# VH-VL binders against Autophagy-related protein 27 (ATG27), part 21

Target 1, 150 residues: Autophagy-related protein 27 (ATG27), of Vanderwaltozyma polyspora (a7tfh9r21to170)
Amino acid sequence: LKCANNRVLRKYHIDKHSAKKSVARDTPPSKTTEKWYVNPCEEHPADDIYDGCDKSDDICGIVMVDLPVFNKDPFVIKRIEATDMASFTATEESNALVLRYTGISWGQNMVAANIRYFCDKNSNEDEITSSIWANNDISIIIKGPSGCKK
Short names: E, the ipSAE of ESMFold2; O, the ipSAE of OpenDDE; V2, 0.75 times the mean of E and O plus 0.25 times the DockQ between their complexes.

## First folded at step 12 (VH-VL; framework fv_navenibart)

Design x5 (from x1 with light chain Y32W; at its last look DockQ between E and O 0.75; V2 from the best seeds 0.00; counts 0 for: pae E 6.3 > 2)
Fold by ESMFold2, look of step 12:
Structure x5 (fold): chain C 150 residues (1-150), chain A 121 residues (1-121), chain B 107 residues (1-107)
Amino acid sequence: as target 1 above (150 residues)
Amino acid sequence: QVQLVQSGAEVKKPGSSVKVSCKASGYTFTDYWMNWVRQAPGQGLEWIGIIYPGDSDTRYNAKFQGRVTITVDKSTTTAYMELSSLRSEDTAVYFCARLEYEGWYEAFDIWGQGTTVTVSS
Amino acid sequence: DIQMTQSPSSLSASVGDRVTITCKASQSIRSWVAWYQQKPGKAPKFLIYAASSLQSGVPDRFSGSGSGTDFTLTISSLQPEDFATYFCQQYYSYPYTFGQGTKLEIK
């Protein structure tokens, strides 16, 4: 996205930050890892992204499973990527800057994503504080400088 | 009804300046970038610069920087482009155009009627 | 600056013909291309954004395609009102630049 050209996004520090999160769970007999990367603005370099994500992604989500019993490398069971092929809107809700992506393809299904940014002036970086992938809906909450007005 | 109405044709001598106006109506003037584009006779389109009327954030094509000034008057919802040190190659039709930005796309969705500027002695 | 090169510079066609106009960028610009129609003495009219998405109110005989560096505007069945000059425009980076235009004339 050219965030400086968006009437809503240009009001915010969102063009200076990205956010990442990796969560691992024991799911016997396996282990499951869920990874998220959010970088909406092309003004911010696509650095330090997870393997399997593209530099052009606004959102990348990957779920991997490790089965140690089989002594094989971990494998991907879910992947989505929001790029310029998805529809996009930005709105201001009470206490949040909200980015909505729709039309993300996942197999035969369409996925929608809502990214909510809350201002945290006490932080120099964005943190993903919630990431939920339920059915075909993705909800991500980010707390940090991006949600603060310029 | 969204429209952009420009000032009338100008005939100028080399070395002088011209200031073209663009009156916006039918939409919230401060919410959309305003561009200036010119078209010399028999030539293509050339982007001059852009301004965001809400905060006057202004960007210029380097070809014109130093000779062009783009401004707005929010109270009259009018954008202006002033080009100085005119030369014969500045003879062109000058357009203002609104930038629509939604999702991933950008386009000059509404154009003024054009202002012909002729530079001759 | 990103150069946009159109081909052909002009073409002649008849009502009902299918025509294509191409536009090539000097570097990858993803799908960040718009197309415009301009009739003599008039301002350009916006047709297509994002290389392939048709603006509201534009007849569906117009279509666009391409990504990266190569882009195409197609008119599937020419109508009398389609004879005009067509421009591509990149909005990937400043300065915004236009192709030199393609003049579509009646045969």
Scores: ipSAE 0.072, ipTM 0.687, lowest interface PAE 6.3, mean pLDDT 87
Fold by OpenDDE, look of step 12:
Structure x5 (fold): chain C 150 residues (1-150), chain A 121 residues (1-121), chain B 107 residues (1-107)
Amino acid sequence: as target 1 above (150 residues)
Amino acid sequence: QVQLVQSGAEVKKPGSSVKVSCKASGYTFTDYWMNWVRQAPGQGLEWIGIIYPGDSDTRYNAKFQGRVTITVDKSTTTAYMELSSLRSEDTAVYFCARLEYEGWYEAFDIWGQGTTVTVSS
Amino acid sequence: DIQMTQSPSSLSASVGDRVTITCKASQSIRSWVAWYQQKPGKAPKFLIYAASSLQSGVPDRFSGSGSGTDFTLTISSLQPEDFATYFCQQYYSYPYTFGQGTKLEIK
């Protein structure tokens, strides 16, 4: 998206940053690693993304599962990716910029994603502070300069 | 009703300038980008530039760099397009068009009726 | 600049026909395309977003598809009022660019 053309997004520094995070969790009997990349604005081209993600992705979620019990190598699934058919809404809610995606590919399914940006003027980089699933929707919280108004 | 009403036809000499107006009504003028597009006789559409009336952020087609100026008057909800150093190739119908979007999708959803600009010696 | 090439430049069809107009971008532009209809002496009229179910009150017989570089506008059953010139437009990047148009004439 050309964020500069969006009535809401143009007000924020979101066109200058991207965010990524890798989170490992114990998921007995396995371990699950989730990798997230978020870059909604085309003005900020991706240059350091996870393998399996496309530089054109607004959102990319990769799930890696390690199942030691079966002595199998970890397998990687590209679970979430924005598609050309994805719907998007940007809203200002309370003290957060909220981006909502619908029609996000999740294998053969479509899911929604909510990204909440909180302003942190003391940081030069966006940080994904939370990534949780709720009712087959992904909720991502990002804290950093992108959530700050220009 | 949302509408864009443009100024009347213009006949100009080569080397002169023309300024076309576009009066917007029926919506919040400052919330929508305004485009200028032209169409030469029997030809396709050519994008000239865009302006956001809210803060006058303006972007031009490089083809017209140095010759075109797009401005707005918020008090009258009117957009202007001025083209200088006119040449015969500038003969066209000039349109203003509002940019609307839904999510990632954008379109020129409202158009002015067009202003015919004829450049001839 | 991104070039949008429409095909055909013109075509003749009859009422009730299925008509397909194509637009090819010089580079990948995702799905950032809009289609317009223009009748003689009138301004273009927005029809649909490409590859989207989003429409601007346009009859269901109009549909768009495509992504990347190849896009299509389809009229499932041509009506008398559909004879016009159609344009594709990319809004992926500045400058915005249009296809050269497809004139749909009555056979």
Scores: ipSAE 0.028, ipTM 0.687, lowest interface PAE 4.7, mean pLDDT 89
ESMFold2 (binder alone), look of step 12: mean pLDDT 91; pTM 0.927

Design x6 (from x1 with heavy chain E102T; at its last look DockQ between E and O 0.58; V2 from the best seeds 0.00; counts 0 for: pae O 7.8 > 2)
Fold by ESMFold2, look of step 12:
Structure x6 (fold): chain C 150 residues (1-150), chain A 121 residues (1-121), chain B 107 residues (1-107)
Amino acid sequence: as target 1 above (150 residues)
Amino acid sequence: QVQLVQSGAEVKKPGSSVKVSCKASGYTFTDYWMNWVRQAPGQGLEWIGIIYPGDSDTRYNAKFQGRVTITVDKSTTTAYMELSSLRSEDTAVYFCARLEYTGWYEAFDIWGQGTTVTVSS
Amino acid sequence: DIQMTQSPSSLSASVGDRVTITCKASQSIRSYVAWYQQKPGKAPKFLIYAASSLQSGVPDRFSGSGSGTDFTLTISSLQPEDFATYFCQQYYSYPYTFGQGTKLEIK
């Protein structure tokens, strides 16, 4: 996104940051790893992204499964990327900056994503504090400087 | 109804300057970028520069840097483009145009009627 | 600066014809292309954004396609009101640049 051109996003420090999170879970007989990357603004370089994500992605989500009991290598079971092919809106809620992406392709499905930014003036970096993928909806919560007005 | 209404035609001598106005109505002036674009007779379109009236963030095509000044008056919802040191090559129709930004995608969705500037010796 | 090169520079066609106009960028600009129609003495009229998305009120006989460097505007069945000059425009980076135009004339 050209965030400087967006009449909502240009009010926020969002063009200076990206956010990443990796979560591993026991899912016997396997282990599952979820990786999330959020970098909405093209003004911020995409230099530190997960393998399987594209530098032009605004949102990248990867779910991998590891089956060590069956002597099998880890493999990707879900991958989703929000790019310029998705529809986008930015809105302000009373306590959050909200980015909504719709029309994200995932196989034959269309997925929507809501990214909620909450201001944390005591942090120098954005942190993903929640990431939920339920059905065809993705909800991500980020706390940090991006949600703070200029 | 969204409108951009520009000032009338100008005839200028080389070396002088021209200031074209663009009055906006029907929308929140401070929420949209305003562009200036020109078209020489029988030629294509050339982007001059852009201003965000909300904070006066202004950017110019390097070709015109040093000769062009783009400003706004928020109280009259009017944008201005002043081009100095005029040459015969500056003869063109000058347009103001609003930038519609739809997330990833941008377009000049509303244009002024154009202001003809003729530079002749 | 990113150069936008249109082809052809002019084209003669009849009402009902299918017409294709192409635009080539000097580097990849992904899908950051808009198309405009301009009639003599008038300001350009916005038709298409994002290479392929039609602006509200634009007839569905107009379509756009392409990504990267090569883009097309197609009019599937020409109407008398479609005879005009057409411009592509990149908005990938400043300065914004336009193609030279394609003049579509009645045969």
Scores: ipSAE 0.451, ipTM 0.798, lowest interface PAE 2.6, mean pLDDT 90
Fold by OpenDDE, look of step 12:
Structure x6 (fold): chain C 150 residues (1-150), chain A 121 residues (1-121), chain B 107 residues (1-107)
Amino acid sequence: as target 1 above (150 residues)
Amino acid sequence: QVQLVQSGAEVKKPGSSVKVSCKASGYTFTDYWMNWVRQAPGQGLEWIGIIYPGDSDTRYNAKFQGRVTITVDKSTTTAYMELSSLRSEDTAVYFCARLEYTGWYEAFDIWGQGTTVTVSS
Amino acid sequence: DIQMTQSPSSLSASVGDRVTITCKASQSIRSYVAWYQQKPGKAPKFLIYAASSLQSGVPDRFSGSGSGTDFTLTISSLQPEDFATYFCQQYYSYPYTFGQGTKLEIK
């Protein structure tokens, strides 16, 4: 995404940061690991991304399942990535910058993603504080400098 | 109908300044970025700069840094491009062009008819 | 700056011909390219987004493709009104830059 030309995004420090997080959860009888990479602005090149993600991805989500019962290696069951064909909107709420992606590829399906940025002036890095699925849509909350206005 | 109407042809001496106007109509002027592009005779297109009329946020091609000023008058829905310290190489047709932005894709979808600026001794 | 190298500079073709114009970016710009048509004495006219299904009301005989560094504009069957100069443009980053243009002439 070209953030410099976006009426909303150009007002924020989002063009200088990316966010990444790996979360493991017990999902009996398995263990599920979700890896998220968020870098909406092309002005900020990706440098350290998860295997399976593309540096061109605004959003990349990898869901891995470990089934210890079967003594098998973890395997990827889901890959989410924004493509150039996705739609995008940015809006300013009272206390958050909200990015909405629609038409994100999830296997054979298209899903939406809501990325909510909250400003943290005390941090030099964006932190993904939450990633929640709701009706095949993903909601990601990021706290850090990207949510702060210039 | 959406349209951009530019001011008339200009003939200038080297070292002087020129200010070209672009009157927008048929759409919400403050909602679209406005570009300036020029085309020297028989040559390609060169992007000069862009302005968002809503808040006058402006970006310039560094090639013109210090010589170009892009402004808008919201009350008349008119964009302006002023180029100073003119030289013969500035002889070109100057276009204003509206930027259509879809979130992922951009294009100059509406163009003015062009303003010929001739710089000669 | 991102350079857009367009080829060929000129092309002669006949009505009904298939024509392909190419544009190469000096670096990867994803699919952020637009194509324009310009006739003598007129302003450029937006044609199509590269590598997109989005159209601007331009006839279906025009199509764009490509991603990364290589882009193409294709006219499947030339019509008399298609003889003009065509330009590619990148909007990946400032400054916006255009190809040198391809003049499509009647053979």
Scores: ipSAE 0.013, ipTM 0.633, lowest interface PAE 7.8, mean pLDDT 89
ESMFold2 (binder alone), look of step 12: mean pLDDT 91; pTM 0.926

## First folded at step 14 (VH-VL; framework fv_navenibart)

Design y1 (from x2 with heavy chain E102T; at its last look DockQ between E and O 0.07; V2 from the best seeds 0.00; counts 0 for: pae E 14.7 > 2, placed apart)
Fold by ESMFold2, look of step 14:
Structure y1 (fold): chain C 150 residues (1-150), chain A 121 residues (1-121), chain B 107 residues (1-107)
Amino acid sequence: as target 1 above (150 residues)
Amino acid sequence: QVQLVQSGAEVKKPGSSVKVSCKASGYTFTDYWMNWVRQAPGQGLEWIGIIYPGDSDTRYNAKFQGRVTITVDKSTTTAYMELSSLRSEDTAVYFCARLEFTGWYEAFDIWGQGTTVTVSS
Amino acid sequence: DIQMTQSPSSLSASVGDRVTITCKASQSIRSYVAWYQQKPGKAPKFLIYAASSLQSGVPDRFSGSGSGTDFTLTISSLQPEDFATYFCQQYYSYPYTFGQGTKLEIK
């Protein structure tokens, strides 16, 4: 996205940050890792992205399973990617900047993503605080400077 | 039914001002950017400026900066464009146009019928 | 300011013809181009956004393509109602700018 050209997004510091989160769950005999990357604005160049994500992604989600007790290498079971060609809206709610991506393809499935940014003036970094699937949608909550108006 | 209805034609002398109105109906006025665009006789289109009625955030084409003021009245769902210090080259049809702003996929999807402003001595 | 240059400035064609209109931007605007149709005495009608996406209700004989600096509007089989002036427009940055127009006339 060229966020400076978006009437809603240009009001926010969103063009200066990305957010990453890796969550590991110990589910014997396996381990499950979810990796999320959110970088909506092309003004902020992609760097330090997870293996399996494309630098052009606005959103990348990778779910991996590791079965070490069976001498099996980790493998990807889910990959969700949104680019600037997905259907997209930016909306202001009373306490959040909301980005909605629809028409995201995942194999034979179509999914949507909702990204909610909350302002945290005490932080220099965006933090993904929630990543929850509901009704074929992924909902991601980010707290940090990107949700703060200029 | 989404509709933009503009005020009637105006004839003005050089040095005066004109204020064109654009009444919106059929949609939530405060959710969409409103633009003003003009077209001189036999010429292409020229963007004047934009306003977000929800918070009155405005931007102007630098060519018109200092001569144009774009405002809204939320209670009447009406946008206004006022152009001052009129010159003969300001003779044009003035359009209001709604911007669909779904991210980077933006366009002027609904236009008013146009208001002819003629500046002559 | 980003200049948009259309070619040709005018074009004569017959019903049923395939027509191509091009638009060049003075710098990369990625895919941030829209196309409009305008008939005499009327406001422009929105046809295409994001270089290639058709607005709802636009006939599928209209198509758009391109990215970067070079963009094309194609009408695959002209109908009588398609004789009009066509404009490209960039919405990459302020000020929004339009091409000078291509007048499509009956041959």
Scores: ipSAE 0.006, ipTM 0.493, lowest interface PAE 14.7, mean pLDDT 83
Fold by OpenDDE, look of step 14:
Structure y1 (fold): chain C 150 residues (1-150), chain A 121 residues (1-121), chain B 107 residues (1-107)
Amino acid sequence: as target 1 above (150 residues)
Amino acid sequence: QVQLVQSGAEVKKPGSSVKVSCKASGYTFTDYWMNWVRQAPGQGLEWIGIIYPGDSDTRYNAKFQGRVTITVDKSTTTAYMELSSLRSEDTAVYFCARLEFTGWYEAFDIWGQGTTVTVSS
Amino acid sequence: DIQMTQSPSSLSASVGDRVTITCKASQSIRSYVAWYQQKPGKAPKFLIYAASSLQSGVPDRFSGSGSGTDFTLTISSLQPEDFATYFCQQYYSYPYTFGQGTKLEIK
């Protein structure tokens, strides 16, 4: 997404940062790792992205399952990728910048992604504080400078 | 033509306040952030603060926090910078400058002509 | 705050010379740097942004390069009208900060 072409996004520092998070949890007999990379603006080059993600992705979500007992490599069970080709809206809501992607293909399903940016003036890094699936929609919350107006 | 026209020179006593104006024309005033920058005699540039005229969202350089107030009047497309508790060190040329954002860069692309503020006893 | 250390503070050169001005940021700021030209008694004028060669209205003899912490402004062949003071500026984060300036004088 070219953020400069969006009237709402032009107001924010979203073009200067990306966010990523990796969370692992035990899911006996396996271990599940969930990775998220968020870089909506092409003006900010992708940096140090996860394997399986493309540099062109605005959003990349990967869920991997590791079965150590079988000495096999982790396998991806869930992957979502959104680019500027997906339907996109940006809105300002109650102290949050909200990015909505719709029409994202995931297997036979169509999913939507809602990214809520909250401003943290005291941080130089975007932090993904939450990633939740609700029905076929994913909600991501990011706290950091991207949510702050320029 | 896009231009910023600032108010005239000011001579102030220490402890007093000064309010400089910046009249914008030639563009949509509410769509561009407006900055204030000052330059002491023979010195570099110092950023004071920024305001978005559309909603008056404002940020200040912490160095000036508590002494500076940046405001706008949308009806007259004018930005203001008020600096209180003036000191001799506040003697400088004060500039308003529009922030351009292209997605690939940000820059102060349009500047006012500057307002000389002299603080002396 | 992010400090922008600009060098040199002053430089004497002749018409036709190649001139390079450097700016070092106290931390990585990607390529979020702008360069300005200022002549006596005038407001600064936006020149170029980092990693750019040609801007509208700016002669192609001006070019910018750099990313991370080290940035350079280059004038490939100095012209009489180029003698001025130049400033770098970071717009990575608040507060916006400028280099100390480089006064380019005629030798």
Scores: ipSAE 0.263, ipTM 0.783, lowest interface PAE 1.9, mean pLDDT 91
ESMFold2 (binder alone), look of step 14: mean pLDDT 91; pTM 0.930

Design y2 (from x2 with heavy chain F101W; at its last look DockQ between E and O 0.74; V2 from the best seeds 0.00; counts 0 for: pae E 5.3 > 2)
Fold by OpenDDE, look of step 14:
Structure y2 (fold): chain C 150 residues (1-150), chain A 121 residues (1-121), chain B 107 residues (1-107)
Amino acid sequence: as target 1 above (150 residues)
Amino acid sequence: QVQLVQSGAEVKKPGSSVKVSCKASGYTFTDYWMNWVRQAPGQGLEWIGIIYPGDSDTRYNAKFQGRVTITVDKSTTTAYMELSSLRSEDTAVYFCARLEWEGWYEAFDIWGQGTTVTVSS
Amino acid sequence: DIQMTQSPSSLSASVGDRVTITCKASQSIRSYVAWYQQKPGKAPKFLIYAASSLQSGVPDRFSGSGSGTDFTLTISSLQPEDFATYFCQQYYSYPYTFGQGTKLEIK
């Protein structure tokens, strides 16, 4: 996205930041790692992305399953990516900047994603505080400077 | 209804300046970028510059840098394009055009009717 | 600056014909192209985005395709009201630039 050209996004610091998170949890007999990279604005070049993600991705989600008992490398069970082929809307809600993507690629499927940015003036980094699946739609919550108006 | 209404035709001498106005109505003026585009007789379209009325962020085509000034008056929801040091090559129809978005996609979706500027000695 | 080379400059066709207009960018611009229709004495009218087959208020006989450097506007079955000049435009980067136009005339 050319955030500076968007009447909504240009009001926010979203063009200066990206967010990423990696969470691992025990899922016996395996371990599941969920990685998220969110960088909607082209103005902020991707620099530290996860393997399997493209620098052009606005959203990249990777879910890996590790089966230690088999001494095998983790395998990817889910990859989500949003590019300029997806539909996009940005809206201002009560206390959040909301980015809505539809037509996000998830393997052979298309899903939707809602990214909600909440302002944290005390932070210099965006933090993904939540990533939830509901009805094949992704809800991501990010707290940090991107959600703050300029 | 969304519309852009421009000022009337201008006849100017070389070396003079012209200021064209574009009155916007039917939408939130401060939320949309406003472009200026010109079209010489029988020629294509040439982008002059763009301004965001909300904060007056302005970008110019380098070709016109130093001669063009784009401004807005939020109180009257009017955009202006002033071109100085006019020359015969500046003879053209000048359009204001609103920029709209659909996701990653942009377009000039609303245009003024055009203002003919003729530069002749 | 990004140059948009539009072809052909002019085209004669008949009602019912399939018409294709091409625009080539001097560099890759993803899909950041818009097409406009202009009739004599009028301002350009936004037609469709680069990769769109449907646009509000635009007949479905108009379609756009392309990405990278090559873009195409297609009119599947030309109608009398379609005779006009068409322009492509890139909005990948400033300065925005237009193709030189394609004048579609009645054969």
Scores: ipSAE 0.191, ipTM 0.774, lowest interface PAE 2.6, mean pLDDT 91
Fold by ESMFold2, look of step 14:
Structure y2 (fold): chain C 150 residues (1-150), chain A 121 residues (1-121), chain B 107 residues (1-107)
Amino acid sequence: as target 1 above (150 residues)
Amino acid sequence: QVQLVQSGAEVKKPGSSVKVSCKASGYTFTDYWMNWVRQAPGQGLEWIGIIYPGDSDTRYNAKFQGRVTITVDKSTTTAYMELSSLRSEDTAVYFCARLEWEGWYEAFDIWGQGTTVTVSS
Amino acid sequence: DIQMTQSPSSLSASVGDRVTITCKASQSIRSYVAWYQQKPGKAPKFLIYAASSLQSGVPDRFSGSGSGTDFTLTISSLQPEDFATYFCQQYYSYPYTFGQGTKLEIK
């Protein structure tokens, strides 16, 4: 996204940050790792992305399975990427910045993602505090400087 | 109705300056970037620069930097483009154009009618 | 600066024909391409953004495709009102640049 050109996004520090989250789940005999990466603005070049994400992704979600008992390298079982192929809107709610992506392809399905940014003036980095993937809806909550107005 | 109405044709001598106006109506002037684009006779389009009226953030094509000034008057919802040190190759139709945007949904969706500037000795 | 090179420079076609106009960027610009139609003495008219998305009110006989460096505008069944000059434009980075144009004339 060219966030400086968007009348809503240009008001926010969102063009200076990205956010990441990695969560591991015990799924015997395997271990499942879920990773999220959010970097909506091209003004902030991708610098520290997960293997399997593309530098052009605004949102990347990856689920990997590790089967160490079988001496098998971890492999991706689920991947979703929001890029310029998706539709995008930005709105403001109660001093929070909301990004909505729609038309994200996942197999034969279309997925929507809602990213809600809350301002945290006491932090120098964005943190993903919630990431929920239910059916074809993704909800991510980020707290940090990106939700703060310039 | 959303409209951009430009000032009338100008005939100028080399070395002089021209200032073209673009009056916007029918939308919130401070919410959309305003561009200036020119088209020499029988030729393609050339981008001159852009301004965001809300905060006057302004970007120029380096070809014109040093000779061009783009400004706005928010009280009259009018954008201006001034080009100095005119040369014969500056003869063109000058357009203002609004940038429609929604993330990567960008285009010059509304254009002024054009202002013909003729530079002749 | 990103150069946009259009092909062909002119094209003759008949009503009902399918035509394709191509535009090549000097570097990868993802899908940040718009297409415009311009008739003589008029300002350009916006048709397509994001390489393939039609503006509201544009007939669905117009379509765009491409990503990276190579882009096309296709008119599936020409109508009399489609004879005009067509321009591609990149909005990936400043300065915004246009192709030189493709003049589509009636045969």
Scores: ipSAE 0.161, ipTM 0.706, lowest interface PAE 5.3, mean pLDDT 87
ESMFold2 (binder alone), look of step 14: mean pLDDT 91; pTM 0.922

